# Ledger of designs, part 21: VHH binders against DNA primase DnaG (dnaG)

Target 1, 371 residues: DNA primase DnaG (dnaG), of Nanoarchaeum equitans (q74mb1)
Amino acid sequence: MAKFAPVQYKYIIKAEFEIDGIVDREDIIGAIFGQTEGLLGMELDLRELQKQGKLGRIEVEYKRVGNKTIGTITIPTSLKAVETSLIAAAIETVDRVGPAKARFRVKEIVDVRSSKREYIRNRAKELFVQLLSKTAPDIEELRRELEEAYYSKQLIEYGEEKLPAGPLVEKSDEIILVEGRADVVNLVKHGILNVLGMNGINIPKSVVELSKRKKVTLFIDGDRGGELVLRNLLAAGADIDYVAVAPPGREVEELTNKEILKALKSKIPLEQYIKNLRISINNDENKEKYKELLSKVFDTKKAIVFDEQFNIIDEKPLEEIDKLPSAYGIAIDKILDNETYAKIKGKYQLILALDSNVNAQERVITLKDIQ
Key: E = the ipSAE of ESMFold2; O = the ipSAE of ESMFold2 at other seeds; V2 = 0.75 times the mean of E and O plus 0.25 times the DockQ between their complexes.

## First folded at step 9 (VHH; framework vhh_lunsekimig_d3)

Design D6 (from C1 with K98R; at its last look DockQ between E and O 0.63; V2 from the best seeds 0.63)
Fold by ESMFold2 at other seeds, look of step 9:
Structure D6 (fold): chain B 371 residues (1-371), chain A 122 residues (1-122)
Amino acid sequence: as target 1 above (371 residues)
Amino acid sequence: EVQLVESGGGVVQPGGSLRLSCAASGFSFSSYYLYWYRQAAGIERELIASITRGGETYYVDSVKGRFTISRDNSENTMYLQMNSLRAEDTGLYYCAARSYTYGKNPQLYEYWGQGTLVTVSS
């Protein structure tokens, strides 16, 4: 009867009752108001709260079982959590309905805006307790682990390499290619089912074969690791049609639904992506400095270290590269390979080389990047 | 002067019928839940039927379908129509009335009649 202009309710109190007799519905409601009167002061009196619209209509559902009345009540409130809890506790003090003895017990208080949060917590607790010894101090880490477990049941294996894939990868004419399993899980979570994962920079033969039969969009992280994945795919002979890039500094596995859809909507043809990459390097204010340093080291069989102003600090033959001091950057007269990188890893922020065969954590500029 | 007075009891053959009445004086039935109890010799009283202020009814299984409780608040009287009587229905029949008030002095009011005898014999 109060459906005219409901203010948005925040909580719903649900309570159970058992009454030792057959009673009228109106006496159940009357007992709740009558036996809580004055318990919590005038400001939390249930009749006054209902007059103010802060307490909704009390709904009662019951059945007769012999000479007993058993049922539930539902009370919506717009009050905050502490006031709602006080009212719920007061309802438990009701011990008589009409002439009959009664017992009331609050079953739950439902948060209208976040009812799903309790499901997630209860399921997370159940799964985590079953492991007994698992430690996971970060709630966001726990959430990611539970979501991965939930959605991983929808993945299939693709090819001889048993690659993680969404269930529609075989049927779709187009696929979205991502770096790893965590990326596949995140995309499947958001309803993208034509997705295929890889072994990072190790390019599976099944991926190369599939790329020749289907339209492929490569969805890469917003860092330099994504560029290396693309380069390795092209070197392996894969036929990549489009590139989608996560926001700068973000990984595909951590993106929200909105970020995923935006990145996929903003995909560009491979040729345009390569052109944009060349333009970005060409617009680097230090490009001429990179050229100058690389030209100085070219065909000298030496390495040169330099400061943030691109002044040469030291130079040595390549055989003595491990003897060079740490600095802002280093330029070397060779292809950056694993052996050389092991000797200079972590000593520099920028590496200039003739070419690169490694996935370095530092920024690497090669002759191809500046020519 | 508050009292309940039952009437209509007597001796009846198996399969017969009786109508019991319970009249109140000194108070009004309108705010009361009303009850019929029976007591066989050597046994505790048993609730057999009740009727709420709003007219909802309860019957124990042994009388359901045979007995009908009703109330007439304007006459301040409650009735029990007893049909298809059996030997096990023999006993003393009591009416009772109960009301509970909320407020500054919450209290249960309860009144009983003196009983009326029903005998069902071959």
Scores: ipSAE 0.625, ipTM 0.895, lowest interface PAE 1.6, mean pLDDT 84
Fold by ESMFold2, look of step 9:
Structure D6 (fold): chain B 371 residues (1-371), chain A 122 residues (1-122)
Amino acid sequence: as target 1 above (371 residues)
Amino acid sequence: EVQLVESGGGVVQPGGSLRLSCAASGFSFSSYYLYWYRQAAGIERELIASITRGGETYYVDSVKGRFTISRDNSENTMYLQMNSLRAEDTGLYYCAARSYTYGKNPQLYEYWGQGTLVTVSS
């Protein structure tokens, strides 16, 4: 059973023209096709778009005023706002109809669906003005630039830190939390509007406060950097409900629509994600470094702080543990209990201990975990 | 050789009629917009009538109702029927043909005749 898919137009380009002579209607239409040929590449060629049903019939209305032809054209399109704006700009470059000089000016681009979509139309007009001010030899590059600019300007600023956010972050009872602006732009591009970014700074106070009153899904990259973001959030006191993880080796900012939806659908409760982290310690490339540091501190009654390269920065007796500097990690010759944790909380990203009796917000690795 | 040749000019009394012809050789009128221009002594050449490929016509106010432009693509000829001639119609009458091509080699093609003299005397 064969089916015909109806073509539904999204925008109507309305342009005015003035021609210095009398001309046939067919030459007005012919000039539009002829003078835009090759300007926007084969993908946005007006003849091809019309064959594909993405561009409607060009309607022309005109009158003769002395030796002039003055009128309007109307072009329905089913294309997106960016492509419609590019086509409208190309029409303004038409300067001849038949042998006569001509001037075309786009009067407006109308959103067919509803007046509520005036935001999209206004944004397309802003990008259209931007296009007219630029030289653009590569239409694919132009499309990417216009799309990025369009979706970037849909963002709002959240909190005193002016964090990048989607427009629905304030109204939604749950949010998607991501690391930076590029992640926010990518999610908004794909229709996820309740997203908040941290813009690559220390964990913002606004994020911590928001997490206490909304359900938060942290959407992290599929590498070690994503784990660090989670640990920093927990150390700051954020209330994270779920974790969604990008595919291995992928970053949130580069995901396709399908990958984003799959990752968000597969989100897991925070507690489960933490359990999974503990199971994966045996696959950690730094496992032998953890063993080495724990062995070095074992039965010494000392604590050792170390940098990201696992070089020892300082060491002190356990009684003086509160006098050790902040660093990447600390190894201690005791069971991590509440008293000891209170003295080191927030100073380190990684804690190596003989065992643990506390639910620390930092990553804790014990002898049990690495054996 | 590509050329436009006007004919039909001459001396005529006021109120009289003339029919001008413009024949093309070396190219076809069918894709061209066609024009009649008039040049009186000491004055720049002025457009007085035009006809599109589809037959739509324009006349300057001073000749409207008195002159009729027409074309016959099968004869490769354009005509100007001039009635109720006046002394101010005296001048050299030129035919012109224009076509514009788009694409890789955009160009305006324009051809002119040498003119045919019309004298409305006494």
Scores: ipSAE 0.635, ipTM 0.898, lowest interface PAE 1.6, mean pLDDT 84
ESMFold2 (binder alone), look of step 9: mean pLDDT 83; pTM 0.813

## First folded at step 10 (VHH; framework vhh_lunsekimig_d3)

Design E1 (from D1 with S50T; at its last look DockQ between E and O 0.56; V2 from the best seeds 0.63)
Fold by ESMFold2, look of step 10:
Structure E1 (fold): chain B 371 residues (1-371), chain A 122 residues (1-122)
Amino acid sequence: as target 1 above (371 residues)
Amino acid sequence: EVQLVESGGGVVQPGGSLRLSCAASGFSFSSYYLYWYRQAAGIERELIATITRSGETYYVDSVKGRFTISRDNSENTMYLQMNSLRAEDTGLYYCAAKSYTYGKNPQLYEYWGQGTLVTVSS
C-alpha cells in the first residue's frame, strides 16, 4: 500500500447524450461544468467537488453518425446517494455542447460499494473455516493434519515443473512466491490464493519467466536460509519486486493468519531488503557500537550523527535535530515518533532510538534490538 | 469590428474545380467552430461542411469526397476546395464561425460572411 490512498468513490453516474453537430471532446466536458455552474449551490458545484477529490475524472466516449455526436459519459463520485442524484439530475439540464444543441439523459447510477460487500462475504467464509479449526484445541496436531489434507486438494500445478500453486496464480497480476509446497498449503488455507511454490528443484525456469511479467513478492522464513533463497533466485535472473519475511525463528508454513497478513503488509521493496542485508552482515561486529552510541545519547536530550566508522560527526539538542547534517547514521535520545521522523527522513541510512512508533524507510535499531 | 470575408467564387464548367477562402478580421478563428453553408435559389441555407477547433471534419453526403474543408489558424483563414463541381452546386457560399459561452449570461456567438457566388454552367 502506498503512503497515499486513492479517493474511495461510492457511485458512478452513467449518462447518454445526443448532440446535433460534430463537437470536440473538450467541449462536451466543458458544457457539463459550464451549464451546471450555480444550479446546486457552492457545496455541490462540480468544479469545486473535483478540486476536493469528491468528483472523479469525467470519462467521455462517443461516435459520430452523420452530423450528430452520440455517446456516453461516466462520472465517479464519493458523495452520498442524495447528492449524487442531484448532480445526475443537473447533468440532464445540459442542452448545448459548444454551438450545438444537445440532450443528456442519465441511464443509471452504479453503486461502487458492492465490491466491498463481496469481499466481506468471501472473507467471512474463510474466517468460518478458521473458527472450525479452533473447536478442538486439545487435538491441535490432528486438526492441522486434516486441514493440510483438505487445502492440499485445492492446489493446482503450474508450469512444466508442475509447481504447487494456489488457484489464482495464473489470473492475478501479482503473485506471492514461497519456498515449498507446505508454504503454499498454509497460505491457501488462510485465503492467499495467488501463491506459487518452488517444489524442491534448483530455481525453476517457470518461476524466472513468470517473475518477468508479474509483480512478485518473495515470502521467506525468518532465518538466514531466506537470504540463500533470494540469492539463488537473483542469480537465476528472477525479477523480484518485494520481500516479506516471517518472524524471527518462524517458518512460513507454520504462520497464523495474523502473522501472514502482518508479514505481507510489512513487505519492502527488494532494493531496500538488499540494503538491510548489507547492514545486517555487519550486525555482530557493530552491536557494541550501537550500544555505545545509544548509551552516549541516553538522557542527554540530544541527537548525534555519525559516519560509517561510527565516529561522531556532530551533535545538537533534540529541538535542533533538523540542523544536523546528513550522514551515515543518527542516534537520538527519544522514542522515534512521526514528528521527529518528518525532520530526519531521507538524511540517514541508520537510525538509533530508544524505541519507535514509526515504520521508517530507513533501518531503525532500538534498545530492545541490541539487548 | 469583426468581419468574415469570402473569396474565390466564380463561374466554372461542370467537372471543374474552385477554391473558396474565408478570412476573419477582428477575432481569432482558434476558439471557433467553422462552417461552410450554401444557398441555392429558392432554398434555405444548408450546412455542407464543418471543421471543429481541433480539426475534426464533417461533410453532407452530397459533397463528401468532392469537397475538402481546412483551416489555417496562423493565417486566420478557412478554405473549401471544391472538385468535380455539378450544376446543383450553384449557389451562394457562406462561411460561418460559431462559439458558445456559458455562465450567468450564456450566449451563442455567431458570425457570417457576405457570401461568394459559385455558378456551375455549361
Scores: ipSAE 0.636, ipTM 0.892, lowest interface PAE 1.4, mean pLDDT 83
Fold by ESMFold2 at other seeds, look of step 10:
Structure E1 (fold): chain B 371 residues (1-371), chain A 122 residues (1-122)
Amino acid sequence: as target 1 above (371 residues)
Amino acid sequence: EVQLVESGGGVVQPGGSLRLSCAASGFSFSSYYLYWYRQAAGIERELIATITRSGETYYVDSVKGRFTISRDNSENTMYLQMNSLRAEDTGLYYCAAKSYTYGKNPQLYEYWGQGTLVTVSS
């Protein structure tokens, strides 16, 4: 009944008021426009929105109770939920109608087709009150925060570890696996609903088990962090089918819709991704130096530490590996195992070894990697 | 300067009538809500009648049906017609004019008269 052609209204703002005096109807409407002017910027200015047909006519119903005017206002809007919620919150700042003190309270925002948007209404009010009481950031920042809160609410929890997931992760036969919650939120925001997140470096058992039942595309950041995630998953026994990689230097959580879709369409089989990593090592400008250092330590039962120019700083028998100084790198004449790694963890950026049984945080290059 | 001046007070017997006037100078009533207040001895000043810019009225129960507030914007004057006066109506009667602006510097403009005495006695 509050609908105006040619635009169909999506929401109806309903607010109550109490005014400490008798006032003219036109002053109630005038106070709403006058005291909200400038609060939400030109794009959400109520007079401009009404001229554009995005706000309907403000309907006012009231009665006199002694020396008070008590009533309700109804404002139809074709705006989206976030903008409607901001306008509703702004109306509560109206504290005077004509010469009389007034109090406005938003009773509800009615979804013309549904009332399932109650969360957005309440969250927008909370954020707007924060702006009025503590600071007044740009309206675009507030809109982004409200949208993030909305999409975060759409996530489900998966497994006993309560992993962040999109709502279609259980129904889909294909899963997109990402590192963390922020990545899940970003993908859900852009319509990717069969997504599952992890606890960073710690690989959840639910992820490993799921990977054996469903086709998994691992979507990783475009840096070394992404490589480490893959290595940890493989060491934990996860069955990864494809790898999608964010653009160089970019993180999955910050990608645009276009970048996400491009990366997912460009996914490659795991075997091809591993092959590409091996080719990248072969093109490393320092490959011959890695080979030389490994050759020098081979069959000596020693470890050698070296600087960024690959000059040998010190060398000691493997039994004394803990006595070697911290440096850019270390080369060892053995397979890197947990016992040895415990003695050198955090002391070097690069580890050269005959082979590796360890998921080291540092870059590890083995004989097989440089053949 | 801006001024509100009441007139028309005096001594009247119970059951009698008086017409109070409130004339404005230095501003126009047209944008103002107008009010009559009264103050009896030993009592706080109380609102007894209101008239809005469009002419809507309010009266406190003790005067409803006996008093009539009106405004004449062209004469920049408001009136209080007081009929069937009672001893309890004795007091100082004040007029007030109030307006609020919403601009860059929102302001409540509020003006008061000096009062006119109404005495209801035999």
Scores: ipSAE 0.677, ipTM 0.908, lowest interface PAE 1.2, mean pLDDT 84
ESMFold2 (binder alone), look of step 10: mean pLDDT 82; pTM 0.804

Design E2 (from D1 with K104P; at its last look DockQ between E and O 0.61; V2 from the best seeds 0.61)
Fold by ESMFold2 at other seeds, look of step 10:
Structure E2 (fold): chain B 371 residues (1-371), chain A 122 residues (1-122)
Amino acid sequence: as target 1 above (371 residues)
Amino acid sequence: EVQLVESGGGVVQPGGSLRLSCAASGFSFSSYYLYWYRQAAGIERELIASITRSGETYYVDSVKGRFTISRDNSENTMYLQMNSLRAEDTGLYYCAAKSYTYGPNPQLYEYWGQGTLVTVSS
C-alpha cells in the first residue's frame, strides 16, 4: 500500500464567475475541466494533474441573484508559478456553464511560498493569447517560451557596450557584477535585479566607470576562473568593494536560489579576499619550488630562467635580462616594474619577483605572496 | 425525430388555475435544463421559469409564488402549475429544453415547442 504523502501547495488560484442562468454545481466544475481539456497539453491536463495530486479539489461557492449564478472558485496547486499562471489563464477562457453564458476572471493567485504572483499572471495571459493564434507547440516548448519571454523582458542593455543587465542596475546604489549573460539571466530568474554582466573577461569601460560611483559586489565562480576576472578588473582600474564566491566547484550561472542568497550574504571585503588568495598560494603544490628559486636569486642581482620541471636553464645579471631565452618561467632579484616587464613580456608563463608594481598578463608570484 | 409538445392551455377566469404540460419525444429530458417562456402581446418572449437537471428552480418575480415548475424525467414531461391567474398572464407559453456538450468547444442544443395559448379573461 502506498503511504499517502502530504500535499505541499505552492499557489491557490482564486477566480470569480458570473453565469447568466441558474446551473447545477457539477456543471460549473465540468465546464472548467471540459473547456480547458487539451488547451495546455497532456502535462497540464487538469484531470490528470488532480489524479497526480498536483492540483487540489476545486471548491465552488456561489449564490443565486435573480436569474444569475455568481460566485468564486478556489484551486490549490503544487505546480510552479509559470504552470499555475497558465492554468489560471486557461480558466478565464471558460465562457459557458451548462446552457448559460459565463464569465470567469481570476481574482488572485495566492503565493503560499512568496513569489511575484501578479507579474507572472499578467505575462502568462499575454503569451497565452499569442499562442492561441499560432500552431499549438509541445507543452515543454511552451514552458520554455514563457520562461524565456518572461526573463528577456526583465533584462536591459547597459552602457555603450550594450551589456546584459537586470532592470534595477541604473537605479540601485549597489550592483552585483557577474562575468556574463548566463549569470545575469540566472540571477534575474531568482529575483536579483541589480545585476550587470561583462560578457567574459574583456573589461568594458562602462563597468569601470560604474564601479567608481556605485558600490560593487563581484560575484564569481567557485573555481580558479574567478581569480582571473578579478585581476583583470583591478588592472583596468575598477573599484570593487566586495567579493561573493559561488560554492566550490559551482558556477554562478547554475546556482539555485538558496546558493545565490547564501553566497551574497557571505560576501567579504576585497582586501580580505586578496589576503585569502595569498594563503591559497601557500598551499600550491609547487610552493617549495617557488621558494627555492626566489631564495636562489635573492640578493644576487641576477635573473634565472627555468623549465616546466623548475630546472635552471640560464642565469644572467639583471642588466642582461633581455638576453635570457624564452622559457616556462623567470625569477628576478628585483621588484617587477614597467621597464623590466617590457623586456620580458610574452617570453615566460610564470614570473617570480621580490615584489610587483605591474599588473602583468602572466602569473606573478612575489616574496610577499609566499611568506 | 425530436419534438416538444405543449398542452393544457385555454381560457380561464382571473383567480383560476391551469396546468401546462410539455412532453418530449425522441430524446430524454434527464440531461436537459428545462424552461417555460411566455410571449404577451407587444412584448418579446420572456423566460418565466426554469428547472435544472437536479431540480433547482427559478421564477421571474411576476409569477413567483403563483407558478410552480416541475419535471418528471421518467415520463419525459415537464409541468407548469399556474395558480391565481391574472389578466397579465395572458400569452403564448413555450417550453424549451437546452443541453450542453462537454469539451473545449461546447455546443448548445435547444429544442422548442410550438406554444400553447393561455387567455385569462372575465
Scores: ipSAE 0.581, ipTM 0.881, lowest interface PAE 1.7, mean pLDDT 82
Fold by ESMFold2, look of step 10:
Structure E2 (fold): chain B 371 residues (1-371), chain A 122 residues (1-122)
Amino acid sequence: as target 1 above (371 residues)
Amino acid sequence: EVQLVESGGGVVQPGGSLRLSCAASGFSFSSYYLYWYRQAAGIERELIASITRSGETYYVDSVKGRFTISRDNSENTMYLQMNSLRAEDTGLYYCAAKSYTYGPNPQLYEYWGQGTLVTVSS
């Protein structure tokens, strides 16, 4: 019997072969290294992996059947499941051993660190089939696709809306609320299992109900888009306790483990986040320009559009607001309501108004914000 | 110039013995798998014995126990000791040497001799 159980290896690749001739054992091993050389790039080259200690000694067992050599190989690896499955697939491309034609087929990939061998084996076979069905994939893109598929399988569906969630969302006293599925996948990938996603701007009622029973940390992107998500949650009646913010210019779905942990440790109470937003507007170098434009339009029943230098481009009565050209911004002498927003949606980056009853996609600054 | 030359063929009585030799010029046998093939009248050339670089051997059932393949890398020669010869062993005997390149696109290199005639008759 084979004697193999290294405590440091994660997976064992087991492959079968049939060779149309009598060959030396060393030529079987040499064919595996030689014919996979450079196939998966330097990071996944078998000789390099073995030099790095990430790939163990290849064990070969065979017997002679007439003019054929038939047997198995066993390759231990400390690599993750995705990389292991790619290497296993590459071994199946070996078609010659010495002067003889050969055929290799991966029988299984065994998980040596867990009693979850059946799950990993089934998942690796699925990824292996996907790899074989692709024409000439970029290896790095393929790695990302395999990782996405793997971690997506670990998600559960929460509530009647079938929301993407980590497996511990119901058991945990606290949850981390994120905008979408990609954010959930990234957090689960990095071990954050009490995470719940939403379907964009439309706030699920299951989220609102959960927020009343559990502590909720809203984890938002480092840009201004996160404010819309927060406003929609509050309007729907959700009970948000804390806010965590991704680093400036970064999205939650792209963060590294270090960035995720740092952002979550730096979470702040909702009230403090709202106060910080008001302090930020007070320090805006263009605050006086906003105030000047709003004052100019105040009590005129007009709207004015302006460029990035705050030069007025055009001016029209409010009833003709739809006739104003697209520009950097618009200032209006009214409360921004649904009817008015429908006429100006998407035409401006900045909206200055007396007040707002609308959750606009654009940045809205009101008199209260600039006092 | 690379070549393989067989020798040792001839006429022999049933039950007799012959020893065939295959000598290489212009290359070394040490990196090659070595083979003996036989071609009888009206029959395709068939593999009858092989020997790997490390000395592991294969024989077709019809010669197993009667023929012995061997190699001497220091003399750059291969041998076929043929005992208990039968009329069915009559034919032209060829030696072959095969090697391959290591890499993602392995290429087979092979050399063949001209053949040496073995006739088993009374």
Scores: ipSAE 0.628, ipTM 0.891, lowest interface PAE 1.5, mean pLDDT 83
ESMFold2 (binder alone), look of step 10: mean pLDDT 83; pTM 0.803

